# Ledger of designs, part 7: VH-VL binders against Phosphoglycolate phosphatase

Target 1, 238 residues: Phosphoglycolate phosphatase, of Staphylothermus marinus (a3dnn7)
Amino acid sequence: MIRLAAFDIDGTLTINRSSTVLCLEAIDALRKLEKNGVIVVLVSSNALPVVVGLKKYIGLSGPAIGETGALIYYGEEEIVATTKYSAKQAYLDVLEKYNEYVYGSWQNMFRLHDYALKIRKQYLSKDNEIYSLIKEYVENKYPYIKVGYSGYAIHLTPKDTGKGKALKQIMEKHGIRREETMGVGDSIMDWEFIKETKIKVAVANADPELRRKADIVTTKPSGYGVVEIVEKILDKPP

## First folded at step 6 (VH-VL; framework fv_felzartamab)

Design p55 (from zo3 with light chain S92D)
Fold by ESMFold2-Fast, scan of step 6:
Order: structure tokens, then C-alpha cells, then sequence
Structure p55 (fold): chain C 238 residues (1-238), chain A 119 residues (1-119), chain B 107 residues (1-107)
């Protein structure tokens, strides 16, 4: 029996990878996990208030990870940064140099460490080229910053943190061993935290790289795959 | 910048005990998993044990389980390895190694301390 | 049981490409790491997360991980690259495993 399950949000708890609409059946499944004593951790590259807001209105008691692992919310009086560095200067630099291709995420006004860039609609067909260009520029000029692409946004993150580091700190704080955990995601960026868990799950429509590394690939996509795996996990001995 | 310095090695008789220390500097010690890795003379590397940020999660190689105890003191930036019931096959250079934050790979190593178990 | 298998030795002429393999069941689901060790010295991380290079490691070092086998590649091998090389990975039991090591001879 697992005691903690960590879930990516965008593309994992949503109806598909192109929408921000939540899969309500998946949300119900998360509440069912909590009812059965499993701590649910939401893991996201979103700004912390977005993740915390979702967590609170779902009614989850577990911690939330925002800003690609740079911030952990344990409660109103306990918000922990996993890094001393900020990607803000690199972000401002990229906005000025590559404004033709990218614009800043609206969430950046609520960020402290991790900063997100959106690719302008007219250049979406060249997303991999733009991602590679920005990655090369930033990682050469700012060696303490790493660049990742979630499919939704390009993230500039301090190298000394990540979703996996944040999850390991949560497990340590709560006395939870790897053998008692499950991780679920849709992007290769999620592998960083999923690999730190015992049961490694990719939803059916996840990146091919993540599906190859996972222990379990669901038959249903996105949130419907979350329903599938939660139902399997809650099958307990008498 | 980052520095790991092992100490406490030496000559000990079979069945004896020895305690190794690793003094860390140049980084926030409590933010990293720490490891002991050993290497017998003329042989390859063998992972011995790791310890989580606060010491609540510990794993051992089967060869040392029940005989060795890893611990840490974050207030002193020091990692320890208590070795009991030592055997000739425990003879090795013992390295202190910092674990890369993604729970795999060791990005910084100490110079090592030699432990010789002989009759 | 998890095991990483490396060839015990590899020989290469100066300026040629050396390839050191590391095979094991953990590798499709875990990152591979590579260490260089010269006589009397501590190991030095030369490749992390399958293919990433730490600062200060020459660009001639590269890595890959595919289908149960991780490979360390040294292009334009130089005399100073002569050393023992170890691969390392993790398993689901919370333990770490090193390969047996490969002695690289440049001659």
C-alpha cells in the first residue's frame, strides 16, 4: 500500500494535454486517495498560488510543489524554497533578446525562482527550434540556470532544484519511504520526480520518452488514466 | 569550493570496530544525501551506504548490512560510518561522496581514508 | 539482482574514438553516470544523467543510454584520458550499483 502519491497537473489531471480543463473524475480520484489515507502531492511548474488554490478547493491535505520544485507549500506558516537562486535576470534577458518569438507567462508576477516563457502563436510550429535556441543562450550565459520545455511553456529554473528534489524533501519531512510512493505524469520533465517513487506511472498520451521509462503506462489518456491507476492502487487486502 | 575530508581510517583486527568521519564544507550539507563508497586495493568501486537529508532514510549494501551504521550531524556538517565486526574483505579505501540532488550519481568525492583489516 | 556489466579493458590509439559500454536491466529506467579514476586519485564524475557533462570536463567526453546499454564515448582520445572508467546507476530498492570498471589504455 502506498502512503504518498505525487501528480503532475497540466496534461495529467486535465482532460487532455491541449486544455487546462480539469478531468473531474481525476479530481474525485484524488479525493478518494486522501479518504483512504494516501497523501496527495500536486507537482507543478505553475506559480505557487495556482497550485495551492487548486489543492485547497479539492480538499487535499498534502503539500504542494510549485515553480518546477523551487517552492514547497506545507501550510500557510510553512513555505519553503529549495534554492537560493532566481532565474529572474535570465528571464528578463531572454524577453528582451527573443521578444519576437516569446512572451512572459502572466504567472511570472507571482514567481520568485522559476520563470516561464510562452511561444507566440505564429511560431508554435518551430517550438523545438526556439526552445533549443533559448536553452543554448541561457545555459551558456547563466550556468546556474537550466531550461526545460513542458509543452505548455519554456521554464528557466535554478540548476540546484527541481521537482525531484522537492519531492524528496517532502518524503523526508513526512517519514515516507520510496517503497510507499507513486508518481504520475505526462511529460519527460515529470521524470525528475517520478523516478524518485516506487510506482512510476505515465498516462497513455504521455511523451514517448516518459512512457518508455515508466513501470506502468495507463490505457486511458490524461485525467482518465489517473482514474485508472487510482482504482488499481486502492485494491487493498482484507 | 566544495570539499569533503575523510578521517578515522587505520589498521584494525578482524572482529574489531572503527568509526569514519567526513567533514563537509563549501555547500549546504543538510540539502544533500551523503554516501560512503569503498574500493578494495586493486579492485573496483563498491557502494556501501547512503543517508537522506536529516538521516530518516538509510540504505546499506547487503555486504555490510547489520555491521555498519551510517549517521550524520548537520550542525557539524559531518557524515559518519560506524563499522563493527570488521572482516578482512572490508579492507578498502573509503570515500565520502555527495549525491547529486536527483538521487543518482556522486558529483563530489573526498580523497578517501584507508581501512586495513588484518590479523 | 541488479548488475552493471562493463568490458574489463578497452584499447585505443591516440586521436581515435574510445567507446566503453555498460549493460544492465536498470538502465532503461534509470540514469547512467560515469566516473574517471586515475591511479592514487579519487573518482571524478565525467558524465551525469546519461549524457550531461559537468563543467570542466572536456567536450570530447559524451554519453548515451539506450536499450539496456549506456555508452561512454571519448572522441579524439588523448594520453591523459588513460584511466579506469566506472559506470553507476540506481535500482528501485533504494541502492546504487557500480559497474566492474574498464581500464582504458591509449597506445
Amino acid sequence: as target 1 above (238 residues)
Amino acid sequence: QVQLVESGGGLVQPGGSLRLSCAASGFTFSDYYMNWVRQAPGKGLEWVSDISFSGSTIYYADSVKGRFTISRDNSKNTLYLQMNSLRAEDTAVYYCAREYWDSSGFDYWGQGTLVTVSS
Amino acid sequence: DIELTQPPSVSVAPGQTARISCSGDALPKEYAYWYQQKPGQAPVLVIYKDSERPSGIPERFSGSNSGNTATLTISGTQAEDEADYYCQSADDSGTYVFGGGTKLTVL
Scores: ipSAE 0.059, ipTM 0.643, lowest interface PAE 7.5, mean pLDDT 89

Design p56 (from zo3 with light chain S92E)
Fold by ESMFold2-Fast, scan of step 6:
Structure p56 (fold): chain C 238 residues (1-238), chain A 119 residues (1-119), chain B 107 residues (1-107)
Amino acid sequence: as target 1 above (238 residues)
Amino acid sequence: QVQLVESGGGLVQPGGSLRLSCAASGFTFSDYYMNWVRQAPGKGLEWVSDISFSGSTIYYADSVKGRFTISRDNSKNTLYLQMNSLRAEDTAVYYCAREYWDSSGFDYWGQGTLVTVSS
Amino acid sequence: DIELTQPPSVSVAPGQTARISCSGDALPKEYAYWYQQKPGQAPVLVIYKDSERPSGIPERFSGSNSGNTATLTISGTQAEDEADYYCQSADESGTYVFGGGTKLTVL
């Protein structure tokens, strides 16, 4: 029996991978998991207030992971950083040096450890080249920072943290073993936390790499796939 | 900077016990899973055990279950391996290794300490 | 039931490409890691997460993981690369496993 289920947000709880519009059927499924005693954890690279706001208005009582795992929200009086480092200096350096190609995410004013860069629209056709340039510059100059690219934003993250580390810390705090967990996502970047769970789930429209690694690939995409897996988990034999 | 220093190895008779220690420095010890990996003379690497950040989650290789106990003291930045009911096949260099948390690989290793089990 | 199979030895001339394979059932669902070990020394991580290089590891080292096989590739192999190489992976049972090791000879 699953006691904790961790979900990526964008592309997983939304109607598709190109929209931020929530799949309301998926949100209803998360509420059903919690009603059946499962701790629901939202996992995101977004700034903590974005994730916490979503969690609160859905009505979920479980923890939330923001800033690519650098911050865990357990409650208003219990917010825990999983790293002592901040990518802020590396971010400011890149923003000044490569301002021709990138600009800062508006969410950065609400970040403490993980910082996001957006590629200017005129350079999107060269996104991988710009990502590689920034990765080489940052990882050579700031050896404690790693650089990842989601296809939407370039994230500068302390090397000693990530979504998987944050999830493991939540599991330890709640006395939950890996064998009692499920992880659901749509991007190969989600593998970092999904691999730390027992039931590894990719939605139907997930990255091919994630679908190959997953134990279960849903038949429906994004939020509709979440509905599918939740119904399967809660459907017990007599 | 990052250093792992093993100690406590030596010669012991079959059925005997030894306690290995690994002193960590240069990083926040409590932020990492820690591992013991061994290597018999002239043979390959064999994973022995790992321990989570606080010590609440522990796994062992089948070959050592019930005989070895891994533990840690985060206040002293030290990892331990208590080895009981030692067998000749436990003869090996024992390495302390830091687990790369997001990949489950081992990014830093100590120099190793030799354990010889013979009469 | 995890096991990783490596060839026991690989020989290559200086400047040529060395390829070391690692095969096992865990690899389609888990990351592969590669370690270099020289005589009398502790292992050194040379590739993590299938294809990533730690800081300080030369660009000539690269990795891949496809199907049931992970491969460590050393381009333009140098005399100093002569060593034993081990692959390593994990499974969902919380255990880790190393391959049997490959002795790389450069001559």
Scores: ipSAE 0.020, ipTM 0.599, lowest interface PAE 8.6, mean pLDDT 89

Design p57 (from zo3 with light chain S92Y)
Fold by ESMFold2-Fast, scan of step 6:
Structure p57 (fold): chain C 238 residues (1-238), chain A 119 residues (1-119), chain B 107 residues (1-107)
Amino acid sequence: as target 1 above (238 residues)
Amino acid sequence: QVQLVESGGGLVQPGGSLRLSCAASGFTFSDYYMNWVRQAPGKGLEWVSDISFSGSTIYYADSVKGRFTISRDNSKNTLYLQMNSLRAEDTAVYYCAREYWDSSGFDYWGQGTLVTVSS
Amino acid sequence: DIELTQPPSVSVAPGQTARISCSGDALPKEYAYWYQQKPGQAPVLVIYKDSERPSGIPERFSGSNSGNTATLTISGTQAEDEADYYCQSADYSGTYVFGGGTKLTVL
């Protein structure tokens, strides 16, 4: 049986990929996993307090991954960084140089390693061009930082970390083998942690590339797909 | 019976290289993070580097970053430290230490191997 | 970038309580670990996760971590406890740091 299940939050536990509203049916499904002794790990690019708050109020005892894998929360007295680098200097540099096109995410005041930039509304039609400019500038000047774009935010992340690295550290610490794990997401960016699990799941409305890489694609989108896969694994005899 | 045995220490000139080995026995080596910790003569302990179960996660102290490389071979139950561009301040006894599986502390240590960087 | 500060030496009479402090900004949020080192020997873990004892470590050893200070307490100190003691912790950068060490003298 599955002993650890890792879930992306935005677009995966929400009602759809354009909303931050939680799918309550998906939250109920996570609580059912917890009740059955499965370690539930929330995986996110959000600042750590956002992820920890959600985990706490759902009632999950498992660790939380924030800042695109740069931070793992194991408990109030045990917060672990998976990287010794910070993108803060690169973030401040970009914020000053490209202020015409981007602004800082409000969550950055609660970040230590991974920093997010938002593209101003009037420039969204040029989002790929702006992303490419920032990527080239940052990766040349700060070779230890990688730049990614989700379609919602440009993320500056230390190269030596990621959601997958953080998940592997959690698995190692808890003595969980790959064959005992499941990963669920909606974005190709989630492949970094999903690929480290045995059961690789994409929700129905996930990025086409993630749907092609996944072992299972749910028939229902976002949080409703999470309900679907959780019911399937709990209904299977051990 | 957990045992960690270091080897490869010796006298080397500044700018030289040395490779340390740590042979592990008495436990499932691939289930533990491994560390190198050093101690200069008459001085305190200084953490050098760690490596995860599979080698996918590695950290270095700033003092050795870019010069030292930690690695492991789980098929041989052996931990390595490749030391390049050695400096006089790298002179120390180098300990292999097993990281307590769930706590980031070091529950077993080897006897240490002395590295002397001098002309 | 974090630092752990220990007193360089502590003296105690046999049978009395020794207390060794370890202070640093990481300690409110990170576990403290304590190691005993006798001359010519490798360090031995005596306390892990602030207050837990490994099997084989005498009950007279205890630990605590409060505010910015972790404390190793040895009750009924014996001559064999004379050694150097090091505290150790981790920080958010994924690195580990040791205190400077405290020489415990049992006189």
Scores: ipSAE 0.006, ipTM 0.419, lowest interface PAE 15.3, mean pLDDT 88

Design p59 (from zo3 with light chain G94D)
Fold by ESMFold2-Fast, scan of step 6:
Structure p59 (fold): chain C 238 residues (1-238), chain A 119 residues (1-119), chain B 107 residues (1-107)
Amino acid sequence: as target 1 above (238 residues)
Amino acid sequence: QVQLVESGGGLVQPGGSLRLSCAASGFTFSDYYMNWVRQAPGKGLEWVSDISFSGSTIYYADSVKGRFTISRDNSKNTLYLQMNSLRAEDTAVYYCAREYWDSSGFDYWGQGTLVTVSS
Amino acid sequence: DIELTQPPSVSVAPGQTARISCSGDALPKEYAYWYQQKPGQAPVLVIYKDSERPSGIPERFSGSNSGNTATLTISGTQAEDEADYYCQSADSSDTYVFGGGTKLTVL
């Protein structure tokens, strides 16, 4: 019945929320969805090539969402931007003004719209203060840009895009109705795309706020929770 | 600047039909979900219908389902609402509203067009 | 299917804090949105995604969403804030619902 399933990557398809190591059991579960005719969409704030590379080597034919929803890869070199704005100018401005505290993510050379800043190691104890400083500066000077902090990187993103906007465009292109969809994540920031799906899933170790909003909270964390929910929707026990 | 301009309202008899139009300008129309929201005289807001970017995904409030048809023409930057089998309770100002880009809220509204269903 | 309940009216003295509640079963799972409507005018979005403020909306407007209740808070309420306020949310079936509206009187 489910025709499309959208998954956050970091903390959701990985072995835990502190690692980038993939949960191979979760990857196998995604391949089982694909074999059962379900379109699998990977959703990420990473640069598009990172997400596309992952989906290709897993063997998924579905679209990929990168740059916090600003870019969709549909396959065969078809890339669609969901925004006309770029945070590049704001990013360069912040690098010059606040270079004592931040540096650019290496992925930025592969970005078009969403730009990431890393906090220098010696200032990590003041990360929330630095985030607030940059947020106030950017959002006042560049009213079309929003600033978010994942705990690992500060993202400058055009306000008119998001993971949910990208997912809705994918659903439209594929003729998929909301009733035929599932979204899975671990962060309250994932709610933006998960709320656009019928079956709203949080893994066991997800943010408390996401667990409260979700229709289903898995009993197992991260990738192991993905295995659980995939087995459930394919009529298998958790 | 963003503008939404409704037209097509007027007086119609019960059982009659009207087609509303909403002309959009100042933004890329095909990048936004569009909505119709109505407000009966002296009453509150009531959501009527929404339509996706290309027009293939459409939802209606139960009160209008089967009688109203929402559509859009992205080449003309225009949203439509075809209203059939009109009832007295459909009397309202009808607003065209753009869905906020990353959420289910409405960031821009037109001025509204009055539809009066009366003999 | 879903309903959002607001008080029909709220009165506040100038400079005091006004709080308008919006209650419904959708709110633990969905974002709340708030609109200001003055007589003869179209609604204006004043709060989106529970607590975010659009450009041009004064800092005195804030929002929250906890449990079954979303709240619009206007600190240091001014005469020009006198208006009808509507909350709005989405349900799990992809329909939208508005609260009945609250008339804010500043006297």
Scores: ipSAE 0.007, ipTM 0.468, lowest interface PAE 9.1, mean pLDDT 89

Design p6 (from zo3 with heavy chain T28D)
Fold by ESMFold2-Fast, scan of step 6:
Structure p6 (fold): chain C 238 residues (1-238), chain A 119 residues (1-119), chain B 107 residues (1-107)
Amino acid sequence: as target 1 above (238 residues)
Amino acid sequence: QVQLVESGGGLVQPGGSLRLSCAASGFDFSDYYMNWVRQAPGKGLEWVSDISFSGSTIYYADSVKGRFTISRDNSKNTLYLQMNSLRAEDTAVYYCAREYWDSSGFDYWGQGTLVTVSS
Amino acid sequence: DIELTQPPSVSVAPGQTARISCSGDALPKEYAYWYQQKPGQAPVLVIYKDSERPSGIPERFSGSNSGNTATLTISGTQAEDEADYYCQSADSSGTYVFGGGTKLTVL
């Protein structure tokens, strides 16, 4: 029996990987998991208020992970940082040096540890080249920062944290073992937290590498795949 | 600077017991999973045990289950391995290793402490 | 039970590319890690998460993981690279496993 299920948001709980529109059927499935005693954890690289706001309006009681694992929200009086470092200085440095190629995410004004850069529209065809350039610059100059690229944003994150670390801390706090957990995502970047769970799920339209690593690949894409796996988890014998 | 210093190794007879310690410094010990890895003379590395942040989750290699007990004291920044019912095949250098935050690999290792089980 | 298989030895001339393989059923779903160990010394992490390099590890070290095989590649191999190399992985049951090790000789 699963006691905790962790979900990526963008591309996993949305109608597809190119939209921020929520799949309402997936949201209903998350509410059903909690009704059946499963702790639902939302996992995101977004600023904490974005994740917490979504969690509150869905009506979920489980913790939320924001800023690529750097922050955990357990409740209004219990917000925990998983790192003592901030990528802010590296972020400001990159904006100054590479402003021709990138600009800052508007969410950065609500961030403390993880900072996001967007690639300017005219350079999207060279996104991997720009990502590699920034990664080499930052990781050499700021050895305590790592650089990741989701296909949507370049994230500068302290090396001593991540989505997987945050999830393990939540499991530890709630006395939940790996054997009692499920993780669901759409990007290879989600593997960091999914690998820490027992049931490793990729939605049908997930990155090929994530589908290869997953224990279960849903038949349906994005949020519709979440509905599929939740129904399987909650299924009762005839 | 991260340091891991093992101690407690020595010569023991088959069926005997030893307690290994690993003193950690230079980092927040309570924020890391910790591991014991051993290496028999002239042989390869063998994972022995790991322990979560507070000690609530522990795993052992099948070869040591029921005989070895891993524990930690976060107030003293110290990892322990209590070894009971020792066998000749437990003869090895025992390394303390820190688990990398967001992956299941080991980023820092101690110098090792030798345990010799013989008559 | 998970097992990782490495060749027991690999020999290369100085300046040549050394490739050390690590094969196992866990590798399609799990990250591979690589450690360098010189006689009388503790292991040193040289590659983590299949292909990432820790700070201080020379650029000539690289890694990959495809199918059932992870590979450590050392380009322009130097005399100081002579050592034993171990791969390591994990599975979802909490078990960690090391390969048997590969002795790299540079002559």
Scores: ipSAE 0.034, ipTM 0.612, lowest interface PAE 8.3, mean pLDDT 89

Design p60 (from zo3 with light chain T95D)
Fold by ESMFold2-Fast, scan of step 6:
Structure p60 (fold): chain C 238 residues (1-238), chain A 119 residues (1-119), chain B 107 residues (1-107)
Amino acid sequence: as target 1 above (238 residues)
Amino acid sequence: QVQLVESGGGLVQPGGSLRLSCAASGFTFSDYYMNWVRQAPGKGLEWVSDISFSGSTIYYADSVKGRFTISRDNSKNTLYLQMNSLRAEDTAVYYCAREYWDSSGFDYWGQGTLVTVSS
Amino acid sequence: DIELTQPPSVSVAPGQTARISCSGDALPKEYAYWYQQKPGQAPVLVIYKDSERPSGIPERFSGSNSGNTATLTISGTQAEDEADYYCQSADSSGDYVFGGGTKLTVL
């Protein structure tokens, strides 16, 4: 039996990839995993309080990963940073240089290491061009920072951390071996943590690249795919 | 009942190529990682390669990287090992082995197929 | 990255307890697996995840993993237990490794 399952939130636990509305059936499935002794880890690029607030109010007890892996929440007395670096200076530099195209995420006031930029509405049709410009600028000037794009925000993250690094630290803390783990996501950015698990799952509507890398692609999209894989895991005969 | 049956072994000259097959039956093949493990005459077991459920994740022992290619066809319940640039030290019985669903142990093994690299 | 060391041979009288060790620095963090191999036959899994027995494996076989050493214990060793025994582990990078094997002789 799997002992730990890690889930991306946006596009994976939601009703679809263009909405932040939770798929309640998926939330129920996560609760069922915990009732069967599986540690449920929420993985996100959001500021830590957003992820912790979500896990708290849906009733999950497992750890939470925020800021693209830079922070792990184990409990109120145990919050761990996975990096010494901060992307704050790179973020401020980009805001000044590219203010025509981007603005800062409101969540940045609650961030310590990973910083998010939003593309202004009028430039969304050129999102990949703007992402590439910022990536080239930042990674050349700040070699300790990496730049990723989720489709929702451009993230400036210290290179020495990531969702996969955070997940591996959680596994070590709980004495969980790789062969006892599952990872589920919808974006190629989720591959960083999913590749560290035994059961690698992409939901049906995931990025084509993630679907090619994953070993299991659900037949249903987003949260409904999460229900599908959880039922398969829990119902597998001994 | 779970069965793994290897085939394709034989005598081959150094520098030659050989393709091994492992036919699986009695279980849902696509739900398991599969492995190749070899054993030289009178020697111990040596892991060669593994392949994930769909074939998207593959690892090789350093001794065979760049020469051997593991693959699988889930529609035919068959595991393959393409061996190129064979060397005398590749002489061994080659076993296919099923990896436990939730662990990294090998719960079922085939009977093995002998590969002899000699002129 | 992992290396597993076993004694090359262990001898035991019928009915006595045989203990086969497997040592490696990765073992505190990784599971140990044990295989029995008789001449001319494929290996048979006798212990998985340090201490679990597959169905059909006699109760006299047990395993443990403490510190850097995994141990296979055969209580009341029978003549038919004479075989080569291999430990095996896997790390998080996807690599698998076998110990060098131990020849168990039942005199």
Scores: ipSAE 0.057, ipTM 0.619, lowest interface PAE 7.3, mean pLDDT 90

Design p61 (from zo3 with light chain T95H)
Fold by ESMFold2-Fast, scan of step 6:
Structure p61 (fold): chain C 238 residues (1-238), chain A 119 residues (1-119), chain B 107 residues (1-107)
Amino acid sequence: as target 1 above (238 residues)
Amino acid sequence: QVQLVESGGGLVQPGGSLRLSCAASGFTFSDYYMNWVRQAPGKGLEWVSDISFSGSTIYYADSVKGRFTISRDNSKNTLYLQMNSLRAEDTAVYYCAREYWDSSGFDYWGQGTLVTVSS
Amino acid sequence: DIELTQPPSVSVAPGQTARISCSGDALPKEYAYWYQQKPGQAPVLVIYKDSERPSGIPERFSGSNSGNTATLTISGTQAEDEADYYCQSADSSGHYVFGGGTKLTVL
């Protein structure tokens, strides 16, 4: 049996990829993993307080990963940064230079290392062009920062961290082997942490690239796919 | 029909540079991680580098880190390996390889291109 | 820098079972992959994820991974199976590692 399951939040635990509304059936499934002794880790690019708040109210005892892996919450007395760098200066630079195309995420006021930019609605049809422009500018000027695009936001993240690095640190701290782990997500950007797990799961409506790399693709989308995979692993006989 | 065709190999002096290309066809190139794997004459396989779908995630073997640069052009379905500061130890057949669905195995390989670094 | 260790050679008579081992510290945590390479040719994936076969690979090829040792098993070995075999895995740093290779001789 698995001992640790890591889940992306947006698009994975929600009712679909266009909404932030939680799939309550998926939340119930996470509670069932918790009750069966599985360490449930929430993995997100959101600011740490958002992820920690969610984990606490669901009733999960496992760690939480925020800011694209830059921060791990193990408990109120143990919050660990996985990097000493901050993308704040790169973020402020991009806001000034490319204000025509992007604006800052409201969550940035609660961030320390990873900073998020949103593409203005009138430029969404050119999202890949704008992403590439910002990526080239930032990575050339700030060689310690990497730029990623989730389809929701452009993230400026220190190069020496990521969701995968954070998850590996959690596994090491808890004595969990890769063979005992599962990762679930909806975006190719989730591959960074899912590849560090043994059972690699994509929900039915995940990016085609993630579905191709995953060991299991659920038949149901988003949160409903989480219910499916959780039931499958809990029903497996010894 | 999946096909990978390497080119750009040749004879070069120590300290020189070469750029290898791998032309991909028969699949959606932008959906796969790509790798360079080399094999010295009469020796075993050695992994060199990999690159993610968009080029955002790249890893190098310690033996080539700082000297080689992997890149890709998805609009041309082409993978590249820029090799600088070449050493006699870099002499090998260089294979372009596609990562299997789970990102850990290589399901299709090119025919290879020979790089000879003379001393 | 981790290492996967294979025997340099294995010999088997036609129709007998060949077993090729691959040992290393990565294997308890990582999948093993197996490649067949014939002289002058590119490698061919014969086993992925410890025990799975790609389409087109004969059913006589099987794999396992237990403890720190992965094993490629060829049942009823045929002359055409004569080749070099390489195991491959990954380390915790995201680097791929190949074993040194095993030359399989059939008779």
Scores: ipSAE 0.006, ipTM 0.436, lowest interface PAE 12.7, mean pLDDT 88

